# Ledger of designs, part 16: VH-VL binders against Protein-tyrosine-phosphatase MKP1 (MKP1)

Target 1, 143 residues: Protein-tyrosine-phosphatase MKP1 (MKP1), of Arabidopsis thaliana (Mouse-ear cress) (q9c5s1r149to291)
Amino acid sequence: ECSKVADHIYVGGDAVAKDKSILKNNGITHILNCVGFICPEYFKSDFCYRSLWLQDSPSEDITSILYDVFDYFEDVREQSGRIFVHCCQGVSRSTSLVIAYLMWREGQSFDDAFQYVKSARGIADPNMGFACQLLQCQKRVHA

## First folded at step 4 (VH-VL)

Design v49 (framework fv_unasnemab)
Fold by ESMFold2-Fast, scan of step 4:
Structure v49 (fold): chain C 143 residues (1-143), chain A 120 residues (1-120), chain B 107 residues (1-107)
Amino acid sequence: as target 1 above (143 residues)
Amino acid sequence: EVQLVESGGGLVQPGRSLRLSCTASGFTFSDAWMDWVRQAPGKGLEWVAEIRSKANSYATYYAESVKGRFTISRDDSKSIVYLQMNSLRTEDTALYYCARFYGDYYMDVWGKGTTVTVSS
Amino acid sequence: DIQMTQSPSSVSASVGDRVTITCRASQSVSSYLNWYQQKPGKAPKLLIYAASNLQSGVPSRFSGSGSGTDFTLTISSLQPEDFASYFCQQGYSTPLTFGGGTKVEME
């Protein structure tokens, strides 16, 4: 499914990433592909793409890319666009980046941001390593 | 064993209707995208229609030659995909295959087909 | 709609020959190009997916290459069971489209 998390942010998996009609029906203008090594930029002539090479592994470092991801989300919002963020299933990688963004932008705790995303997308479940990294980010933001 | 079995083909007059069925077994049908592909006698393959999974809002797509006349649908509880063919024309005469579209990349499982002949 | 042009339409070959079949898309399909084999009276069988990936159980004499608009299927040393029709298919966008097919027949 394509889940609306914020006015300008939608989350899903590869099944939605391959479906141009669903993407257009939701007004998507930009796509953040978290799994560029698995999924290509399917509709490059129809949407603006940015691709990341994130492994769904506790050892993957997401902290180092968060600022660039936040800048991208804000750029899309400022031009009144809508971004679709995806990985393979829309469970861990894509949801972790969106949770981080809500923590940063809204000043939410990890728990609050995670529950918010989970209410929009029931299968959202960041892997343990991503959750630990986001909890560490929380300590810096609320210091 | 992963298997697709088509049925419902036959001889029908122009302007009439037929409904084809394809029964799936051996895999989680509800997650699969299902396609119909036809082959006229002695000719090549022509994609006809596709129905996606619930994750894709059961989206349907059609070849221009059948749009408005054919309807693809599915019953996930029975593991069946259907092709309702209305206003049949002689050029719809073909062997109709049911196929599983795996991960949007390729058709990895095919049935043996059901023959539709549209003639007086 | 993406048009798939396949060549040649037929080729006469002998066992042991190298056979090359070409498929050309009217616009880029990235690597979403598949190859199928169809023997007389039977359903198509997947050989190669995503341009160059060999399907499980398919002999290593089959290989695929290419990206974007130009793709090739190669049979390095033709065997008796390889006399069949071959079709390319783009999986990049709907409507899905097939090439016209290539018959590989005995000389």
Scores: ipSAE 0.005, ipTM 0.518, lowest interface PAE 14.9, mean pLDDT 86

Design v5 (from u11b with heavy chain D101G G105D R107Y, light chain A50D; framework fv_unasnemab)
Fold by ESMFold2-Fast, scan of step 4:
Structure v5 (fold): chain C 143 residues (1-143), chain A 122 residues (1-122), chain B 107 residues (1-107)
Amino acid sequence: as target 1 above (143 residues)
Amino acid sequence: EVQLVESGGGLVQPGRSLRLSCTASGFTFSDAWMDWVRQAPGKGLEWVAEIRSKANSYATYYAESVKGRFTISRDDSKSIVYLQMNSLRTEDTALYYCARGRYYDSYYMDVWGKGTTVTVSS
Amino acid sequence: DIQMTQSPSSVSASVGDRVTITCRASQSVSSYLNWYQQKPGKAPKLLIYDASNLQSGVPSRFSGSGSGTDFTLTISSLQPEDFASYFCQQGYSTPLTFGGGTKVEME
């Protein structure tokens, strides 16, 4: 499923990342591939790609890349583009980055941002390590 | 009316450089993807390069035959797309067309200029 | 890269004839296949995009069909102005690739 989370942000898994028709029908212009070591940039010549090598592990440090990701999301929004953010199933890695962005941009708490994303994508479920990192960074992201 | 006008072609010796220009009018140039397509004398069409719009981060793409030698760029304030051609080879001899791309369906080119001729010869 | 194989390379026909040109992709391009007409000394002109959509101003005697890897351009009742070269082009992925062309000549 390709889930619309915000006007310019869509989330999904590898099945959507492989389907050019779904991506084009949703007006996608940019793709953030969170699993570059698993999934290739399928339509490299048709979309603007940024690829990350994130493991779905509590030990993975997502905080070190957050501001680079936020800059990318803002750049796409300022250009009136639409970004598709994906991992393998669109459950943990991709949703964690989008939750973090909403916390930063809208000033939401982790719980509020998570519930908002979950209302748009029912399977959204950040791993415990990602959730803890975002909770600990909550004040720093907003401060 | 919608128009594309190419310029900058000419006779040039192997190993030298040449810059082509394409001036657009009659449409919102800044939103369009722009392409260069060439045609060697008596032969078919070969896509050369593409530059996307600001909405796509001005992404550029090249045919393998020109990668590293040619650079596509654009100036939205002047409605011009450029093709900088370095290290020219005799096989680069062709009529070079500028074309407007459409990108939310099959990628096709709906408007073409008349072309500018590049001859690479000693 | 997606290779486009176009056939025939040339066809001799008379006014009023039905002409069929075929294009085959080395991998699926979905419906993202376009057709162009080129007259001597002129730039290519878009005829059909997305396999079967007729470009504005193009006569209804031109039609396209196909999906996946096999595509066809048909000219029903050929007219004098239709003697030209025709090229298919896949719009699925960059690098964009063209077929080798088909020259429609007067018999």
Scores: ipSAE 0.000, ipTM 0.547, lowest interface PAE 14.4, mean pLDDT 87

Design v50 (framework fv_unasnemab)
Fold by ESMFold2-Fast, scan of step 4:
Structure v50 (fold): chain C 143 residues (1-143), chain A 120 residues (1-120), chain B 107 residues (1-107)
Amino acid sequence: as target 1 above (143 residues)
Amino acid sequence: EVQLVESGGGLVQPGRSLRLSCTASGFTFSRAWMDWVRQAPGKGLEWVAEIRSKANSYATYYAESVKGRFTISRDDSKSIVYLQMNSLRTEDTALYYCARGYYGYYMDVWGKGTTVTVSS
Amino acid sequence: DIQMTQSPSSVSASVGDRVTITCRASQSVSSYLNWYQQKPGKAPKLLIYAASNLQSGVPSRFSGSGSGTDFTLTISSLQPEDFASYFCQQGYSTPLTFGGGTKVEME
């Protein structure tokens, strides 16, 4: 299932990432592959790829890459493109990055952004470490 | 105002080389995809090559007819995209356009073109 | 490579006429079909992208339709400035390929 979670952002797993037809039919132009060590860039000549090597582990540091990811999302938006963000199942890694983006872009709390993403993709569930990192980011921006 | 200006065209003998340049202005060049499209005299359009932005590792793509002979490159500090043409053939004779590319691979801004004539 | 076939190769028309140009892909290109206009001595100008989206600044008399393999460009009421060549182009996969073009000439 390819879930539209924001105006220019779609989320899914590996099953969607390796289906060129569904990606093209949803108007996807850019792909953020959160699991470069598991999934290759399947269609390099058809899409713009950016690959990250994120482990779905509470100890993984997502905070250090957030601004690079935000810049990528904004670049895609500026080009009127659509980005497909994926990990293995579209549950934790990919959804965490999208939640962070909505917090930054819209000034939303973690809970509001998470609820919004979850309403678009019911299986969205960031691991505890990612959730804690995003809550810490919220404190720095809004405290 | 968004502009693309091609230069470097001319008359060249078969087997020789020529480098085309395209200078961009009026937009954030470093984030844009750049394409070369050619048109032989009285004929239709033929896509030649594309170079993507730094964010996409300057990935390059070529038509089969030019692969191995042509090299597309860019200099973001000068807002210039280049097309290095080696081992030129008479069938490479065309007006060469520089164009700004997008997803779905449409090109929304084109230069006026530079003419390349390959003849003995 | 995806082959693009345009018809007709030329059409004679008068100001005020409705003109239709068709484009057929050798395989499905979904909605990744773009249309360009080219006047003599000028660079191509983007008219329509993604099958039916009118490019900013293009007159509303131009419209595109279709999906998959069959596409149409329509000019609802031809104006003097519309006498030109028109090209379709698929953006579904590289290499990008253009149709052979349709020349719209004065009757």
Scores: ipSAE 0.006, ipTM 0.607, lowest interface PAE 10.4, mean pLDDT 88

Design v51 (from u11b with heavy chain S57E Y61W R107Y; framework fv_unasnemab)
Fold by ESMFold2-Fast, scan of step 4:
Order: C-alpha cells, then sequence, then structure tokens
Structure v51 (fold): chain C 143 residues (1-143), chain A 122 residues (1-122), chain B 107 residues (1-107)
C-alpha cells in the first residue's frame, strides 16, 4: 500500500519500495530509505536516494536526524518533487519521520499530526520511544 | 543565466578517440544530472549517456549503441561533464548536445547547449 | 528499449491552424512523455514535460495530453514562430528514447 500523506510525501513499506511501476505511477522522484541495512536502493538509476539506518527500537535516537530529514523534505518540495518514505512495513520508522515533519512545518501537536497520518495510513503506529521523543520535541518548541 | 557550452568536436578518422567537454554555469552543477544527446545530419535525436550527482554515487547509463566505447564522467570542482569516445565509427557522426537532466515524474532535459560537431570519416 | 513512433513525419499548415502531433510508445510509459521544439540550426527547447505540464515561458497555445501508450501535442492556433520540428521523448525508463520527429512547415 502506498499512502499519500501530503502533495509531496508518500509512505509505504518494502513491497512498494521494490515496485518501480507503483513508484513511477505515483510520480515519485526521491526515496528516503529508513532501513538501508535491510533494504538496498533498488532503483538507483530511476530515483534520488537517501538512506538511513534506523532500528525499530525505543532506544533508537531519531531526534538527532530530524532537521536533516526536514531539510531533505523541503529540498524535494522546492524542486516540485515527490518523496517516498519507507521502512520494512511502513508502520513505525517512516511514519515517525513524517509525523515529526508535520509537527515542525504545520505547528501541529503530536496527537494532531499522528491522527492525520493515521487517517491516510491506518497501520501507522510509532514505537513508544519514537512517540516519547516527538513529545519531548513538542515541549521544547512550546517552552 | 543558466548556460551549457560544449567543446572538443572535430574531424576524426574511424577507430580513433575524441573527448568532448561541457562547461556549466548559472546553477549548482554538483546537484545536477547531466546527459549527452546526439543528432546525425538531417536525422532525429538520440540519447547517448547520463551521469547522476554525487548523491546518486555518480551512476552512469549508456545507449546500447555506445556501451563499452563511450565513457561519461564529470568534474564538479570545474563544473564540467565529459564524454570520452573511443573506437569511433562513421555512424557516430553527429552534433553532440550537452543537457541538464531533470526528474519530476518524468526524466526530461530542460537546458541544452548549442552542441559540438563530431565528424568521423576517412 | 521503449520505441517511440511519432506521426505525421511532416505537416503543412497555415497561421491560425490547429495542429496535432501524435506519439505512440511500444509499451506503457504512464504519463512520462515530454515534447521538444527544434528550429533549424538551434538546440531543442523543452515545451512540455510529464505529458501535460507546460514549461515556464512556453505560450499557452501549446498543450499536451495522453497517458499509457498514446500521446498528443496540440498547437491551438499556429503562429509564424511555430514552424519547426517537434520531438516526443519517453522519460519512463533508461535508455531515454525519442520519436522520429514531426516537421511543421508553411503551406
Amino acid sequence: as target 1 above (143 residues)
Amino acid sequence: EVQLVESGGGLVQPGRSLRLSCTASGFTFSDAWMDWVRQAPGKGLEWVAEIRSKANEYATWYAESVKGRFTISRDDSKSIVYLQMNSLRTEDTALYYCARDRYYGSYYMDVWGKGTTVTVSS
Amino acid sequence: DIQMTQSPSSVSASVGDRVTITCRASQSVSSYLNWYQQKPGKAPKLLIYAASNLQSGVPSRFSGSGSGTDFTLTISSLQPEDFASYFCQQGYSTPLTFGGGTKVEME
């Protein structure tokens, strides 16, 4: 399932990441691979890739990479591109980064951004550690 | 002003080599994908080769007709893309264009140079 | 490789005429088809990308349509500066391939 979350952001798992036709038919130009140690960059000649090595673990630090990810999403948007963000199942890692981006860009609370993403992709479910980190980021912005 | 300027074309005998250069200005060259496209006298356009940016590990792709004979490369510090042409054949005779490759759901070339002429004859 | 068949090879037209050029792909290229204009002695100029998107600075009389295997470039009211050759190009898959071209010439 390839889920459209915003005009320039799509989310999915490995099954979509392996399907060039689905990616092309959705106008994807860039791919953020959150699981570079598991999934290769399948179509390097066809898309611009950026790979991260994120474990789906509460102890993984996503806070340290958020601004780099936001810069990437904004660069793609400014180029009139579309980015496909994926992990293994499109449940936790990829959705957490997109939730964070919406919080930052739109000034949304974690709950609002999470419900919005969940409405576009029903299986979205950040692990407890990622959710905690995003809530801490929210508090710092509003402090 | 975004501009591409090709050079290095000329008259060369079959079996010999020639290197084309394309100097870019007016944009961030290091982020751009670059292509070579040729046009034989009185004929249509033929895509020759492409080189991606450092973010794509300088990936290269070639038309079947030139694979193994032509090599595309780039020097980001000088904003130049090259086409090294080996084992030239009379059918390689064409005007060679340098173009900036874009992707927005479709690979397309939005900026072109004026071209440099390569004539392969005995 | 994806083969692009363009028709007609040439068309004679007068200023004010509606001109249509077609392009057919040997396999589906989705909406990933681009159109270029080339005047004698000049480099190609991008007109339309991704089937229907007009490039900045290109007059609105130019439009593109189609998806899958069949595509059309339309010039709604031909102007003197539009007498040129036109080429389609599929951007779906490497190697990139072009149609054979259509020469729009004065009647």
Scores: ipSAE 0.006, ipTM 0.564, lowest interface PAE 11.9, mean pLDDT 87

Design v52 (from u11b with heavy chain R107Y, light chain S28D V29I S31N A50D Q55E S56T G91Y T94Y; framework fv_unasnemab)
Fold by ESMFold2-Fast, scan of step 4:
Structure v52 (fold): chain C 143 residues (1-143), chain A 122 residues (1-122), chain B 107 residues (1-107)
Amino acid sequence: as target 1 above (143 residues)
Amino acid sequence: EVQLVESGGGLVQPGRSLRLSCTASGFTFSDAWMDWVRQAPGKGLEWVAEIRSKANSYATYYAESVKGRFTISRDDSKSIVYLQMNSLRTEDTALYYCARDRYYGSYYMDVWGKGTTVTVSS
Amino acid sequence: DIQMTQSPSSVSASVGDRVTITCRASQDISNYLNWYQQKPGKAPKLLIYDASNLETGVPSRFSGSGSGTDFTLTISSLQPEDFASYFCQQYYSYPLTFGGGTKVEME
C-alpha cells in the first residue's frame, strides 16, 4: 500500500494519506498531494505539504509542472526528508511524476524508469496521455 | 547477515594521506546511503561524510572540518565505500566508523562496523 | 550548523532507577532526531528513530519524546546492560550533528 519507489520517495493512495500512523512509521516528512481538489492536506501540523490539482485524464498537462515537482523532490532530499507522493489510488498521477523524476535525475529512459517504479509498486500504470507526454519530453528530461 | 567491515587505519604523520575502506555484505549495497562517523579518544561522535546511492546521483556531503581534505566515494560492484583522507591533522585522530544511513526508507544509522583506528602523530 | 546540546554529560544511577536524558537543538528540527546507545569498546546501536519510534529488538523500557527543539530519552527501569553512553543525532539538515553524549554510570 505504501510503496518505496526511490530512496526518498514513497507512493500510495488516499487510504495511506489519511493514516497518520503509517506515514509516521515510514518516516515521512513531506507530502505531495496530487489531488488537492479531492483530498485535503489531512495533517498540516505534522507534515510539510505541497498540493497539485491533477486530473487523471490523458488531456491533463503534466509536462508544464515537472521542473517545479523536481525542485520540490530535490529540496526534500537535501533536507534528508522523505516524500509521500499520492493521488487517489497511487496508480497514474503520482507514479507518472515519480517516473518523470527518475528519467530526469538518473538519465533513465521512460521504459527503464517505468519498470523500476512498477517493480516497487505493481499497480503503477500511467494513463496513455501521461505516458505519451513523458516519451515526448524524454530528450528534454535527459538534457 | 548484514555486516560492515572497516579497514585501512593506522599511525600516520601530520600532512600525510590515508585511505579507509568499508566492505558491506548481507544487503543491497547499491541502494544504501553510506556514512563515516568518527570518535576521538574519550570523546563523542562526529559525523564526517555521506555518499548517497545511484538514485540520488551519488551526492556527497562533508563536515566543515574535513571539506577539501577528505573525499568519500564508493564502488557498488565491490560493495565498498571509501574515505580518502588528505592533509591529515592531529585532530583527525579517532576511531572511524562506517555506517549504513539510508536503506529501504530508513533515515537513521542502523548498521555500524566495529571501526578502524587512525592516529595522526609526529 | 545545528548544534545539539545534551544534558547531563554524565549521571550515576542504580539498577531499577528511572533515567532521563535531554537533547536540545539550536533550531527547530521537527522530529528528525535519533538516539543511539554505545557500550564501552563497541559501535553505536540505534535505539529510537524519528524522536519517538522504538527500533525493533530494543526493550520497551526505552522511550523517546519531544519535537521541535527539546527532546528526551527515558529509561524507565535501568538494567545492568544499560550502563553506556547515549547520543542524540539530528538529520534535519547537513552537516549531520550529534549531541555531546551522556554517560550513564553505576553508582
Scores: ipSAE 0.000, ipTM 0.507, lowest interface PAE 17.6, mean pLDDT 86

Design v6 (from u11b with heavy chain A55W D101G R102P S106D R107F; framework fv_unasnemab)
Fold by ESMFold2-Fast, scan of step 4:
Structure v6 (fold): chain C 143 residues (1-143), chain A 122 residues (1-122), chain B 107 residues (1-107)
Amino acid sequence: as target 1 above (143 residues)
Amino acid sequence: EVQLVESGGGLVQPGRSLRLSCTASGFTFSDAWMDWVRQAPGKGLEWVAEIRSKWNSYATYYAESVKGRFTISRDDSKSIVYLQMNSLRTEDTALYYCARGPYYGDFYMDVWGKGTTVTVSS
Amino acid sequence: DIQMTQSPSSVSASVGDRVTITCRASQSVSSYLNWYQQKPGKAPKLLIYAASNLQSGVPSRFSGSGSGTDFTLTISSLQPEDFASYFCQQGYSTPLTFGGGTKVEME
């Protein structure tokens, strides 16, 4: 349930976010909580938190926050840390942000990045609005 | 060269206050978490307080034995971390170390000052 | 809070001896256990972090092992400069907690 997507990026849902043992055993240092309005920062003194308030809705604007999220992922990588990215079930919101990061960082197309994430976490399924936004960002993020 | 220098210790009567300072040099202080650790005469080490960096909104954490009495703070422009000690008790008597505290993940202290002595007695 | 129990409280050993110090956590700390050396009149010095990683500049005769609740610090061949107290510390969660210390006494 805690899926390693890249050397420094792990994805999961609320069940993992509540389990300090799983987080620590995977070497997690930072947590990106995509659902701050639902899930609190469970272990505030033990991990570095960043919380976002993303609705799992096609109308939610993820494009406006992508570079802030990318900067956070890069900061964690530069510190030799590991980040756990989560929403309620680790299906849409958290996976969409990780897909966007791989597109930007590795120069992958949306389809390639999505399939890569899906191979690590089979339930990954960005909502249609997020998928559309990432497809529109495909050339802009890489150029 | 990386170093931490504590000051402000002394003899103080029970119930009074004292402020300790720790001046850092040789590293980017504003990015570092800073801790205070004390050691009573002939005893072991006790973690007292921690202040994190501006990237963590200067979050502070305290040992239960000092909560409500001690306040940790920092001045990044001067590279100083402080420990304000109020309502001092005889059991607060100890050598107080400033330490560069922990990086994300495993919370260890890799740089320590020589300490400043606080004696609380009548 | 995680309680750290360290044993023995003191040990007398000769130069060349293998010295073993143990540390037990009241709950699992995974591999987040650190060891410090404190010589008389000096500040503590980090020896080992994350259970088994030697800090830069620490002699190879020092080694750490263990995970979960039980940890060991070993000095394979004690030297005169190793006369000191040793402390374990859990780095798993705040508040940080130390073991009671082990004093290694030399002839």
Scores: ipSAE 0.455, ipTM 0.817, lowest interface PAE 2.7, mean pLDDT 90

Design v7 (from u11b with heavy chain Y104W R107E, light chain L96Y; framework fv_unasnemab)
Fold by ESMFold2-Fast, scan of step 4:
Structure v7 (fold): chain C 143 residues (1-143), chain A 122 residues (1-122), chain B 107 residues (1-107)
Amino acid sequence: as target 1 above (143 residues)
Amino acid sequence: EVQLVESGGGLVQPGRSLRLSCTASGFTFSDAWMDWVRQAPGKGLEWVAEIRSKANSYATYYAESVKGRFTISRDDSKSIVYLQMNSLRTEDTALYYCARDRYWGSEYMDVWGKGTTVTVSS
Amino acid sequence: DIQMTQSPSSVSASVGDRVTITCRASQSVSSYLNWYQQKPGKAPKLLIYAASNLQSGVPSRFSGSGSGTDFTLTISSLQPEDFASYFCQQGYSTPYTFGGGTKVEME
């Protein structure tokens, strides 16, 4: 499935990332590939790519890349573009980055942002380490 | 030029084995998904097997008619894709084509070899 | 498995004729339908991919249309080199399946 999570953000897995027709039909202009060590940038001549090398492990540090990801999402939004964010299944890595963005941009709590993403994409399920990192980020905003 | 050349076909008795080879040239073989498609004498096309690239963990897929008997594999260093055919049956008699599969958009076969003939007869 | 049904199985035509052949899938394949041409003793050649995209080097007289379950290949003005068999193929899911073929023969 290719899930619309925000006006300019769509989430999915590798199956959608390989499907140029689905990407074009959803008006995608930019792709954030969270699994560059597994999946190549399939359609470099058709879309603007940015690739990350994120392990779906509680020990992976997503906090260190959040502002770079937010800047990319904002750049795409300002261009009236649409970004497709993907990992292997669109369950943990890609959804965690989108949850973080909504927390930052809308001032939402982790729980509110997570439930919002889950309402658009029922399989969204950040691993415990990612969830803990995002909860810690939430606390730092008020420290 | 982009080419695929099949070899290894022949006459074989039921229950025996054959290995087909397909040598690729003129493109980056290691990035390509490769397929085997067969055509029985005077009949239509039947997809047999696919092997994907290293980026897809060399995933393999088979038609139900050959599953458990045929094995597709590849050697990227030599630009060769293989089809190991075990427990051959008379209904496996066909011209076997090697084809390059494009997974962008619709999965389609844009380059085909001339084929190698396999005849399974007693 | 997705079944592909082609019609007609054969058609007699003359140079300059408009030829249409149809392909029907047993379930939706979205736009993931491809068309191939095969001449006697030769390997198939890709004509159209993803329902309507003309393969590089294929003459513009060939066109494809359709989505979901019903697809059409059209040859707007048949040329001598177009007398051949034509096959549709769904690329939506494995196992990939082909239609039974349509033989375009000289009248």
Scores: ipSAE 0.006, ipTM 0.519, lowest interface PAE 15.7, mean pLDDT 86

Design v8 (from u11b with heavy chain Y103F S106Y R107D, light chain S30Y; framework fv_unasnemab)
Fold by ESMFold2-Fast, scan of step 4:
Structure v8 (fold): chain C 143 residues (1-143), chain A 122 residues (1-122), chain B 107 residues (1-107)
Amino acid sequence: as target 1 above (143 residues)
Amino acid sequence: EVQLVESGGGLVQPGRSLRLSCTASGFTFSDAWMDWVRQAPGKGLEWVAEIRSKANSYATYYAESVKGRFTISRDDSKSIVYLQMNSLRTEDTALYYCARDRFYGYDYMDVWGKGTTVTVSS
Amino acid sequence: DIQMTQSPSSVSASVGDRVTITCRASQSVYSYLNWYQQKPGKAPKLLIYAASNLQSGVPSRFSGSGSGTDFTLTISSLQPEDFASYFCQQGYSTPLTFGGGTKVEME
């Protein structure tokens, strides 16, 4: 349920976000909550939080926040931390941000990054709008 | 140079109070978790208290032996962490260390002061 | 509270010896275990954090291993400056707890 995508990045849903033991067992230090309007920062005393308000809708604009998210992921990595990225079920919102990060950092195509994330987390499935936005970003982030 | 300097120790009678201070320099104090650890003469280490950063709501934690008697606090503007010790007992006699606690989820102490001695007697 | 038990409480060794110190937690602490060295009259010094990560500046002859409840600190070839006390500490949950310590003495 808690999927390791990179040395410093883990993905899951709200069930994991509510489970302090699972988070500690995986060495999590930072949490990116993609659904701040639904889920609170459950363990603010124990972890560093950043919350976003992303709707799982094809019309939601994720491109405007990508570099902010990338800076956060890099900051956590530089601190030798581990970040847990979550939405409600860990299917679309959280996985879309991680796919975008791998495209940017590793110079991967959307398809390559998506298949990589899907191999680590089988339920990963960005909604069509997010997929289209990331394909557009493939030209700007990689080029 | 990163350093921690403790002060405020001394000889006190049982039942009285003492406040220890630890002044930090050479790092961004406001981001750090800070701990007090004590060591009785000839004995091992005993963790006493921890205060987390503003990002962690200044959460405080205490060893059971001092809960209700000791209070840890900090002043980020002065880069000082304090330990207010009330209702002191002879068992509180120890060298008190201030230490920087690395967040990163592992609660390890990477920088220590030289300590300040507290003797509870007479 | 999580209790940390170290063994042995003391060990006599010679320069060049391999020294092994064990730390056992009363419940799982996963990889949230740290090791410190303390020389007489000095403050403790961090050696290893998160069970196996060597702190910057610490010689490679020091290594840590283990997870869950059983942990080991190894000094592969003891040097004169290594005669000291060693303490483990769990960082999994508050209150933080230290082991009772192991004194490494010259034989």
Scores: ipSAE 0.125, ipTM 0.729, lowest interface PAE 5.1, mean pLDDT 89

Design w1 (framework fv_unasnemab)
Fold by ESMFold2-Fast, scan of step 4:
Structure w1 (fold): chain C 143 residues (1-143), chain A 122 residues (1-122), chain B 107 residues (1-107)
Amino acid sequence: as target 1 above (143 residues)
Amino acid sequence: EVQLVESGGGLVQPGRSLRLSCTASGFTFSNAWMDWVRQAPGKGLEWVAEIKSKTYGGTTYYAESVKGRFTISRDDSKSIVYLQMNSLRTEDTALYYCTTDYYGSGWYMDVWGKGTTVTVSS
Amino acid sequence: DIQMTQSPSSVSASVGDRVTITCRASQSISNYLNWYQQKPGKAPKLLIYAASSLQSGVPSRFSGSGSGTDFTLTISSLQPEDFASYFCQQSYSTPYTFGGGTKVEME
């Protein structure tokens, strides 16, 4: 399933990432591949790719890359583009980055951003470590 | 009215350079993917190069036969796409068409110019 | 690279005839196939895109079908203005590739 979370952000898994028709039909211009060590950049000549090597593990440090990811999302938005963000299933890694972006961009709490993403994509479920990291980010920004 | 007008073709010696231009009008050029397609005398169509819109990263792609020798570029402020052709070979002799998918859909080439002729001969 | 094999290379036909042209891709291209018409001394004109979608202003006697690797262009009742060359083209992946062309000639 390819889920629209914001005007310029879509989320999915590998099944959508390797389906060129679904990506083009949704107007996707850019792809953020969160699992570059598992999934290749399937359509290099059709989309602009950025690949990350994120493990779906509570010990993975996502906070260190958030600023770069936010800059990428904002650059694409300013170009009137659309980003497809994916991991293997579109459950934890990709959704965590999008939740973090909404927290930063809109000043939302973790709970509000998570529920918003979950309303667009029912299977969204950040791993415990990612959730804890984002809650820590919330406390520092909104305390 | 949507139209493309190519210019810059001519007779050149092997090893020399030539720059083709294509001026667009009647549509939002900055949103369009721009392509060059050539046709050798009495032969079929061969895709040469593409430059995507800024929304798609402004990326460029080339046919293997011209990679390293040809450069496609665009000037959105003037609505012009260029094809810089270096190290020309007799095999590059063709009518060069400028084409576009002005919606940036990547599906098809819906507007074509009348072409500009390039002859590479000693 | 995706190779496009087009057949026949030429066909002789009369006004009112049904003409079919086929195109085969060396690998699956979904429905990313276009058909163009080219008259002598003129630029190609888009007829069909996405395998079966008729371009605005193109007569309804033209139709396209197929998906994956096998595609056809059909002209249901040939008119005098339809004597021309026809080319298929895949837009699935760069380098974009064209079929060898089919010349529809008067009998």
Scores: ipSAE 0.011, ipTM 0.627, lowest interface PAE 8.9, mean pLDDT 88

